# Miniprotein binders against q5jf28: the designs that were tried, part 1

Scores and structures below are computed, not measured.

Target 1, 318 residues: q5jf28
Amino acid sequence: MERERLIKTVEAILRGAGYRVARLDLKGSCFDLVASRLFLLLFIKATVNIDTITEEQAEDLKRLAKFFKASPLIVGLRSKSGELEEGVVYERFGIYALRPETLYDALLNNELPAVFAERGGLYVRINGELLRELREKHGYSVNELAQLLGVSRKSLLNYERGEQAVSLDVAIQLEEIFDEALAEPIDILRAKVEADLNVKPETPLEREVFERLKKLGLGLVKVKKAPFNAISTEDDIRLLTGIDERKTRSTIKRAEMVAEVGRIVNSGGVFILEKTKAEVVSEVPLIPKESLEEVKDADELIELIDKLKKEIKEKLFS
Unless a header shows other numbers, all headers, positions and changes below count from the first letter of the chain.
F, E and O stand for the ipSAE by ESMFold2-Fast, ESMFold2 and OpenDDE, each averaged over both directions (binder to target, target to binder). V2 = 0.75 x the mean of E and O + 0.25 x the DockQ between their complexes.
[cut] marks letters that were taken out.

## First folded at step 2 (miniprotein)

Design a7
Fold by ESMFold2, look of step 5:
Structure a7 (fold): chain B 318 residues (1-318), chain A 102 residues (1-102)
Amino acid sequence: as target 1 above (318 residues)
Amino acid sequence: SPEELEKKIEELERKAEELAEEILKLLDEAERLGDPEAIEKVAELIYEAMFLLLEVEYLAEELRKKGDPELLKKAEELLREAEKLIEEARKLLEEVKKRLEK
């Protein structure tokens, strides 16, 4: 499958650039890869056709990126309009979308893209103040330069004020005329996104568990399209928190993914179930909801989690 | 025949999957060595290979639709190129391993 190959290609790019990477095998998730290096954190949705991402996936991707102070990205090959071009940034739901080659250039060659796709073609934002300085130094009036570029005087004034992007053709002409870099790069590695972090519980069980966690002093950020249901947080405590009625094969798979994601985002994991015996899957405790009544605050919850992980480790190696 | 063409396409896809897994294994080995030079050198060789394998997967899909013999020949050429790059990366990694053992 082309999608599976794309995911592996993106993983290879990230790992070759020195990123620690977790890859998810979860249909419908808002991300397929999360990766970190130094102070950079990326949440990536890999899709062959970038138009297949849903609004719910995009909103959750932005929620995770905002909470973790990460940059969200869509990496793909095509759109409804055809093949994506290398070095061009597209946008879906406020999230940058680009080809794996463009990601490669940004991460391995430190070459951020500058060209973006918009209605009518390809565009570049330029340093308008520098453009004005270069025009004046070369002795061009606004009208003279506009005429050379084949644009209106009004457009040229807007370029100099930073109020309008130029077409790719105009950007190329400017570089030929002035022999100077005017293009403003697009910082895909530190994208700023807006997201509403107030999402209501999806089920009565979620509402009950969220209310108990709030009593322990934890804040909650609910997500719908991830291997976990919420992020539970207090100060530096962060728990990727899953909620299920009972343990299923899906629950086990999600716990394994939560463990992997948690290593990348430096967060613990826990699953709270309506009915279960306390146990640990891949360093992620699965506990019955009644266990939340046994602890007084977030610190004691962390102690419970650590205790369970230690007890399982000792039993396996005793 | 259509059956023989499908078998060739499946072999292309199987080999591409095998080579992509080999690339990830080579990255694993480079990362375990902990040598930034080894990671960078292996990465230089295998990124081109990964992009070639991605193109092979695309051509395999188009080949199922069109049956064009030129697409088959191109896919086989790209696959051979990817194999060569991966073998070069494997050899480079073995050279690094020998230096580090000393």
Scores: ipSAE 0.365, ipTM 0.771, lowest interface PAE 3.4, mean pLDDT 88
Fold by OpenDDE base, look of step 5:
Structure a7 (fold): chain B 318 residues (1-318), chain A 102 residues (1-102)
Amino acid sequence: as target 1 above (318 residues)
Amino acid sequence: SPEELEKKIEELERKAEELAEEILKLLDEAERLGDPEAIEKVAELIYEAMFLLLEVEYLAEELRKKGDPELLKKAEELLREAEKLIEEARKLLEEVKKRLEK
């Protein structure tokens, strides 16, 4: 499968599940899709081989997910070890990775996967308390059940404590013995990830802009692999912030993507340039960095952005 | 011949892409109509077709590696099944459209 078809497939799944979706046509981005439904927000990297995601992309994807209280996902078809199995959760850099079919089941059938791949095996988390209760109810000693499962006494006690994941084969045997579901589903739609939000600017221009935005009261989350360079934030204010030296075709395309992403994540967009005339692209203002000297705080910056948007609308309808 | 096999694989891949583009157009039309029941019924058929197309692509790649003519036959069968599901989805959308225009 081509990457483009994979992205289209994932987009279709999300749309059919009633998500609002923005798709990015940006090579090397840490995400290709952002999707929102009710209280769920997903940042999705679509890649045919899940082992092609870079650590830098994964860190940015986790950073975006943490900041927006979203779940990061990798959707793919294969790994270095072979094809991904349906209903199985994989992991790359602390991000869940799964097939489109597994995402379909989770979104449309409300069927969360329970099986995860680790170290070349398949495992399940089980309710250890329920396992103990069932063992005792059926009159098995720890030794008898451990022997029946072909596991050590120590392993069974670790299962009952929830300290150890169970192999898929042992999980199946347990469910067969007790005629009860013991597998704990993996909530891929509410994945919690850790990320460092304190990334430094990389360029002299980014440093200058970051220093100015900080003087306006804004917090900054640097992102490397996105159509924007940072998220600027103060309280309820969130701006997807692009930073470029000059207006290029890439700047325009990135501004269009920022507008689309901004609609999904309920955030404004702005591009700050070393040299430009003030203009608006797809409702995203392009402003010279000198305009940041004319505003006193974040509220005045928002007012400037809104003014520029209004002036363009008035020109289009006049 | 290896060349004839590659040409058949390319034809499978091309047809799968054409069908995938048609699926997306049907999804866009379903959403434009805004009928939730229509969207659900069309989505079921479209998703089944999409997964068949994923399997066709897998089979095409396996066919390229193994050269097994049975994989080609299976892939052609799955394409025909996907075409039927897409046509059924198209008919459902046309029926919904006619109901909304009345």
Scores: ipSAE 0.184, ipTM 0.633, lowest interface PAE 1.9, mean pLDDT 89

## First folded at step 5 (miniprotein)

Design g2
Fold by ESMFold2, look of step 5:
Structure g2 (fold): chain B 318 residues (1-318), chain A 102 residues (1-102)
Amino acid sequence: as target 1 above (318 residues)
Amino acid sequence: SPEELEKKIEELERKAEELAEEIFKLLDEAERLGDPEAIEKVAELIYRAMFLLFRVEYLAEELRKKGDPELLKKAEELLREAEKLIEEARKLLEEVKKRLEK
C-alpha cells in the first residue's frame, strides 16, 4: 500500500510545517489532502505515478484551487519515464508535480525548487538582467559567452531578455563562471491556475437543486471528483454542497469528509437529499430538497443550517 | 537464479513495509512528547528513512523487469541505510524520554 504511505508522508510533512490538514479517503477524488497555514492554502493530489491523474480530476483540482485562491499540487514518486527526481518540478495539466522530498525541502527547509522538467531534459529559468550585467562585468561579448557555453548567440540573447530557460548544464556552467546565483525559484506554494468554472449538472436531481439554490441568490461551482457536488456561494457565504437521492453509508462518509475539508477552507457544509429526515452528520446538515422552498434567500438558508445544528446539539446534551 | 532473485525482492519489500510501519510509530511517539527540538531531530531522520524506502520500492520493481545485480545491490544498500536512520531515531527518542524523566 505504497499510495497510503505516500499520503501519510505528505500529511506528516504538512503538519510538521505547521499546516492544518484534512485528509480524504475517496477513490477517484481530485485531491487527497487540503492544508492551510496563515495565508497559504494547498489542495494536493497524491499519486504514485503522476501520469495516472485524469484530465477530469486535474480540471476539478484547478477549479477548487481557483475558487479558494489556493495552490494545487501533485505529489508523486514516478512517471511513465521512471522515478521522479528530487528537486525537479514536473507539470501535468498545468499543475506542478513533484516528489515528497521536494515538498519537504520547500516546507521544512524553506528551499523552493528551481529545476523543471520539459521535453528534452531539465531546465532552469534565470535572472536575465543579472546575467547581462555579469557578462558585461567580466568583459564577455554575447558571442564570446555563447561560444563558451556551447549555445547560439540568439539563445544567449533570449536568456538575457528572459524569453528562454536554460538547460540545467548551462545553468551550472553559468554559476561556475560567475560564482553567483542566477536561478529563479519556482513558487509551488502560490501557483496560479486557470480553470473553467462553468460545469453543468450531472443529474436531473443536481439540476433541480442547483436551480433552487440559484433562486436563493447562490452562485454555484460544480465539481465532479470531490466528496461534494458543488460549492454554493454568495458574498461571504461558502457551502460545500453535497447532493444525493437518499442517505446511505456513502453519504455519511462524504459528509464527514466535507466537515473536515470545511474546517480547513473555512466553509460550511450541507447535503441536500431528495428523500430524508433533517439531521446533522459531523456538523454537516442533511436536509430534504423541499427545505430550500422554506427559505427566501442565502441568509435564511444559513439560518436554517445553524438552527438545525443548534437543535440537534441541544437534544443530545439536554 | 530467477527464483532466488524473486525471494530477495520479496525480502526487500517485507523489510520496507516493516520499517515504514515503525517510522509512523516513531513519528507518533515523537509528537506525543511535545518537545519541539526532539520532534525536529527525530522527524528529520524518519523522513530521510521514508524517502529511502520509496526508492527501495522503485528499485524492486525495476529489478523484476531487468534482473540487474547492481540494482539489487543498490536496493540493499538503501534499505540498510534506512534501517540505520530508524535505529538512530529510536535511540534519540529514548534519550529524550529519559532526559524528561528527570
Scores: ipSAE 0.666, ipTM 0.874, lowest interface PAE 1.4, mean pLDDT 90
Fold by OpenDDE base, look of step 5:
Structure g2 (fold): chain B 318 residues (1-318), chain A 102 residues (1-102)
Amino acid sequence: as target 1 above (318 residues)
Amino acid sequence: SPEELEKKIEELERKAEELAEEIFKLLDEAERLGDPEAIEKVAELIYRAMFLLFRVEYLAEELRKKGDPELLKKAEELLREAEKLIEEARKLLEEVKKRLEK
């Protein structure tokens, strides 16, 4: 399968599951899809080989996910070690990675994966309390059950405490012995990730714009591998903020993508340029950096953005 | 024969690819029609079909590696099911188109 087909497949999954989806056509982006349904928000990197994601992309993906209270996912087909298995959760840089099929089952069949891959083996977390109850109900001692499973007494006690993951083979054997599901599902849709939100601007223009936006009261989350350069935020204000030296064809395309992403993540968009005339692209204002000197606070910046959107709408319908 | 098996695998892969292209056309058509209810219903069917086709491709690769005739039967069954879902999606889109032209 090609990357384009993979992205289309994942998009279809999400849409079929009733998600609102925005797709990005941006090479090197930390995500290719953003999807929202009710209280679930997903940032998805689609890559045929999950080992092609860079650390920078993964860190930005986690940063976006943490900021928006979303789950990051990698959807792919293979790794360096071979094909990904269905129903198995992999991990790259603290992000769950899975096949499209596994995402399907989770979203449409309400079947969360329980198996995870670690260090070249397959493992499951089990309900340790239930394991103990079942062991006691069936009259097995810890030693008897451990011997039956071919594990140490210490390992079985760690399973019953939830302190140790079980090999898939031992998990299957437990479920066969007790005729009951013991596997704890992995909630890939509510993944919690850690990320540093305090990334410094990289360019002189980004530094200048960031300092001005901070003077307006805005907090800034720098993102490197997205259609925007930062998220500007104050209370309920969220702006996907692009920063460019000049209006280019890339600026226009990124503004279009920011509009689409913004609709999914309930955020406005703005591009701040070193040199431009004020204009709007796909409901995203392109403003000169000097316009930031004309506003006193974040609310006045939002008012300026809304005014520009309105003036263009009036010109298009007049 | 191994040659007959490879020919059947290539035919499965070809059919899955043809159906996948058809699915993408139907998705693009659904999006162009702009009817939210139609998009939702069609998207569900198209999605199930895409998933089946993806499994067919995977089964074809497994069949190439293992040579298990049961994988071939399963792949052929999934293809037939995908074809039905695509045809249902096509019919729904045609009905919506006829409603929008009125």
Scores: ipSAE 0.088, ipTM 0.521, lowest interface PAE 2.9, mean pLDDT 88

## First folded at step 7 (miniprotein)

Design h3
Fold by ESMFold2, look of step 10:
Structure h3 (fold): chain B 318 residues (1-318), chain A 102 residues (1-102)
Amino acid sequence: as target 1 above (318 residues)
Amino acid sequence: SPEELEKKIEELERKAEELAEEIFKLLEEAYRLGDPEAIEKVAELIYRAMFLLFRVEYLAEELRKKGDPELLKKAEELLREAEKLIEEARKRLEEVKKRLEK
């Protein structure tokens, strides 16, 4: 009820800001929404309590964001310690987490947040060079300004050098003293994250398929908590790649979600099955693993996929 | 009593769900109108109302834990404010519809 309302609200905010959006319904997925506008791409996990995201989900969310040069976000309402504050950026597993109000302000009011939560309180990064310039213009020594703020001289020097964030209270005092904006916004739309892209296959079938794809010249990024098992890539070729032993209802649902995600991230999709009759679900081919031995490289794999789509369309209209 | 408190919490949650359904209906209507400035203003009221409803849900959860009368009073105040914002949004939407008919 509350989670559904949260997802709908986030989706509405994104669409209202002009984003193309795909919403997913996959239990345990690392994201619920993927959205694109101009050159911006967001992968969003929506969760009422941000402390319920698992490490595995967070690592996969970061892997997707790193690969697609997207910004990962967690949008939520509470943590284990209480309600999240509007306008405050939290962090879980290196991913920014924030309330839908904060997302609304960023996207629809062009007001990026500047306050972040750390152990010990709320903090702001400030423009240290501007701080030094304003201090000097107003005739304060470092010691005099530090005394006014109730901070050490060393801390003030660190602020001016950009080496330390200030407490929220100090940030407010600075802007009152100088009557000028010093806070640096947090670019939640272009967050850079670090992720380990070397994840081992989960099954013998995955290992076999990955080996065959690598022989075709494709790089692979394995994920565990998404409708696909990996992203296959070479140059401008990108395939959201699913793997299953056989076609099931789950396989079909995942293929449909891969198609939706693919439209947002401008990537193709394919499912490689241990045994199947070749078919297409929502523009995503399901092919037997032996088909990978019938091609020489990634370009030929794409040609095979395209030919399969054409052949199935022709059969349906004959 | 615990039973009376739980009934009050359930009524808060029921009202919040009813208002949330109306909010999404109004948002759909606003986007359908095709007047970007009026849509933006109506949508702002709608989103503010939805944000208040998220706070009401939080207070309902805290009420089940703590039973604090001040939390109940605050939840009821936020719910009334959300309803006021929704009514204002509905009125502005009708004003936009009337202008566009001309």
Scores: ipSAE 0.707, ipTM 0.889, lowest interface PAE 1.1, mean pLDDT 89
Fold by ESMFold2, fold request of step 15:
Structure h3 (fold): chain B 318 residues (1-318), chain A 102 residues (1-102)
Amino acid sequence: as target 1 above (318 residues)
Amino acid sequence: SPEELEKKIEELERKAEELAEEIFKLLEEAYRLGDPEAIEKVAELIYRAMFLLFRVEYLAEELRKKGDPELLKKAEELLREAEKLIEEARKRLEEVKKRLEK
């Protein structure tokens, strides 16, 4: 109930801010929402307790974000230690985590957060160059300002060099002393993350399909916690690629999710099955793996996909 | 008694979910008008109410652990505040609808 309400709230915030949004209903997925607006793309995992996210989910979320040049986000309400604070950015596995209020402020009030949680408390990165200028303008030596703030001389030098964040209390004191905005915002909308894109196939069928796709000239980025098994790519081609032994109701639901995600990330979709009759679910072809032997390269695979989609469209609208 | 407390907690959670559904209906109505500036205050009130409901859910969890009557009182207070915000948002939304029709 609470998780459902959280996802709906995040979806509403995104739509209210002008984002196109796809929502997933897939247990264990690395994301619940994907959203785009102009040049911004977000993959969001919504979870009541941010500590329930597994390392495997987090690594896949970062893989998707890295591949699509998107910002990954975790939106939650509490951690193992209690409620998350509004306006504070947390971090799990290198991914920013924050409350829906903080997302609301960033997207609908254009107020990016500046406070982050780390061991020892709450911190703010400040404009060190401006701090130095203000200190000198007000006639303070480094020692004098450090003493006024109750910090070491070394810490103050590090603040001015941009090498150390200040505690929240020090940030407040600085803004009171100088009557200037010194806090540097955290750009949660364009976070950059690192991820290992070299992930092995999980099953013999995946391995066989990956080998066939590679022979067609497609690169592959394997993911484990998404409605698709991989992203197949070459130049401008991007295919959210599912792999199953046969068509089941799970396969159909995953294909529908792939179609929705594909619209947001401007990518096609395809499912490769061990055994199936070729068909289309929500603009996503389901084809037998043997069809990969009937095409010579990635362009011909796209032609096959387009042909199947056209044939089904003609049947439905004739 | 533990049974009476659990009933009160379940009612808090049920009411929060009911109000949340009403909130989403109001948000959809507001955004369908297609004038973000005109509904800015309405949306603010609606989101503030939703955020209070998340606080109510947290207090409900704490109440199950501790049984503290002050947590129950606080949760009920936050629910009343959320209801007040929803009513104000509803009134303002009606005013916006009338203004845009004219």
Scores: ipSAE 0.706, ipTM 0.885, lowest interface PAE 1.0, mean pLDDT 90
Fold by OpenDDE base, fold request of step 15:
Structure h3 (fold): chain B 318 residues (1-318), chain A 102 residues (1-102)
Amino acid sequence: as target 1 above (318 residues)
Amino acid sequence: SPEELEKKIEELERKAEELAEEIFKLLEEAYRLGDPEAIEKVAELIYRAMFLLFRVEYLAEELRKKGDPELLKKAEELLREAEKLIEEARKRLEEVKKRLEK
């Protein structure tokens, strides 16, 4: 119940901030929400305890974020150490994690968090240039200000260079001394992450389909924890690609989710099956793998997909 | 008693859930009206109330683990604060409805 309420709350915050949102009902997915507004794209994992995300889920979440030039986020309420604090950025597997309150402030109040948690302490990155200017303006030497703050001369010089984060207590003391905001906000909406895009296919059918799509000129990004099995790409072509042995109720549900996600990330969808008749589910074609032998390149594959979508629309309205 | 404490925890969890369902209904109604003033006046109160309910549920879980009566008192206080915010949000929404019906 709590997880469902968390997801609904995060969805409401995103919609209230003017994002287009797709929600996934897929257990074990690396994301539960995808949201788009203007040039911002977010992949969000919503989990009550942020320490329940697996490394495999985190790697797929970063992989999607890197590929789509999106920000990955974890939204949660607690960790192994206790309740998450409002206005504090946490990290799991190189992904920012935060409370719904912190997301609300960032999206609806335009207030980005500045405090981050590291090694059980709270820290802030200070505008080092502004700190130096204020120190000089108030007539403090590096030694005098370092002594007043209870820090080393070396630490203060590292703060002024932006090379070292400041403890929250020292940051508060600096802002009180100078009566000016020094904290650098953390842009959680534009997080840059690294990920390996060269993950291998896991099944014999995925290997066969991957080799065929590569022969058509497509690049492939394997994703394990999503409603699709891969992203197929060439230039401007992006296909959320499902791969199944046969049509099941799971195939239909995943195709519906692929359609919703595809609208948010401006990408097509296709399911390639070992055994099926050509059909369309929620504007997502389900095609037999043999149909990949009838096309020469990626453009002919897109033409086949568009033809199948058109023929079904014509049959539904005739 | 431990049994009386568990009953109080279950009651906190039940009330937090009931209030959360009410919050979502109020939010859906505010958006359905499509009035920017309704959304502006109601949304902040609704989200603040929802955030308090998450804290109530955390305190209920911690109370189950630790048995500290001060956690119960704090959870009940936050629950009452959430109820007040929801009632204020409901009042503001009804005022907007009455304006739109005229």
Scores: ipSAE 0.745, ipTM 0.903, lowest interface PAE 0.7, mean pLDDT 91
Fold by OpenDDE base, look of step 10:
Structure h3 (fold): chain B 318 residues (1-318), chain A 102 residues (1-102)
Amino acid sequence: as target 1 above (318 residues)
Amino acid sequence: SPEELEKKIEELERKAEELAEEIFKLLEEAYRLGDPEAIEKVAELIYRAMFLLFRVEYLAEELRKKGDPELLKKAEELLREAEKLIEEARKRLEEVKKRLEK
């Protein structure tokens, strides 16, 4: 119940902020929501406890975010340590994690969080140049201001260099002394993440399909925890690829999800099966792997996908 | 008794779920009207109420673990605050409906 309510709340916040949203009903997926508005794209994992995300899910979420030039987010309510605080950014596996309240403020009030949690404390990044200018303008020596704040001279010099985050208490005290905002906001909507894109296929069928598509000029990145099995690496070919041995009810559901995600991330979808008749599910072609032998390159594969979509659309309206 | 405490926890969880369903209905209604004033006046109250319900559910879980009666009192206070916000949101939505019918 609580997880479903959390996802619905996050979806409502995103829609209220004018995002186009696709929701996934896929257990174990690295994301539950994908949302786009103008130049912003978000991949969101919604989980009541942020410490339940696995490393595999986090790595796939970062892969998707890096590939689509999106921000990955975890939205949750609590951790192993207790309830998450409003206005505080947490981190799991290099991904920002925050409460629905913090997302609401960022999206609807245009208020980015400045406070982050590290090692059981609350910290802020300060504009170190502005801190130095304000210190000098008010006539404080480094020693005088460090003593007033209860910090070491070395710590204050590290703050002024931007080399060290400041405790929340010291940040508040600095803003009170100078009557100016010093806290740097955390742009959770434009988070840059690194990800390993060199993930190997897991099954014999995935290996066969990857090698065949590579021969057609289509590079793939394996994704483990999504409704699709791979994403294309070519800049001109945005294709979400599912790979299954046989058509199952899971194949159909994943194809529907791929269609919804594809509309948000401006990508096509295809499922390549070991054995199937060519068909289309929610504008996503299901093709036999043998069809990859009939095409010469990646462009002919895209033409085949588009032809199959068109032929079914004509049959539905005839 | 532990049994009486569990009944109170279940009642908090039940009320939080009922209020959450009401919140989503009010939100859907505000969007269905398509009036910017309705959305602006109602949405903030609705989201604040939903956020309070998440805190109520956390407190209910902590109460189940710790048995601290102060957590129950705090959860009941937050639940009453959420009810007030929902009622205010409902009133504002009805005012907007009456305006749009004229």
Scores: ipSAE 0.797, ipTM 0.924, lowest interface PAE 0.6, mean pLDDT 91

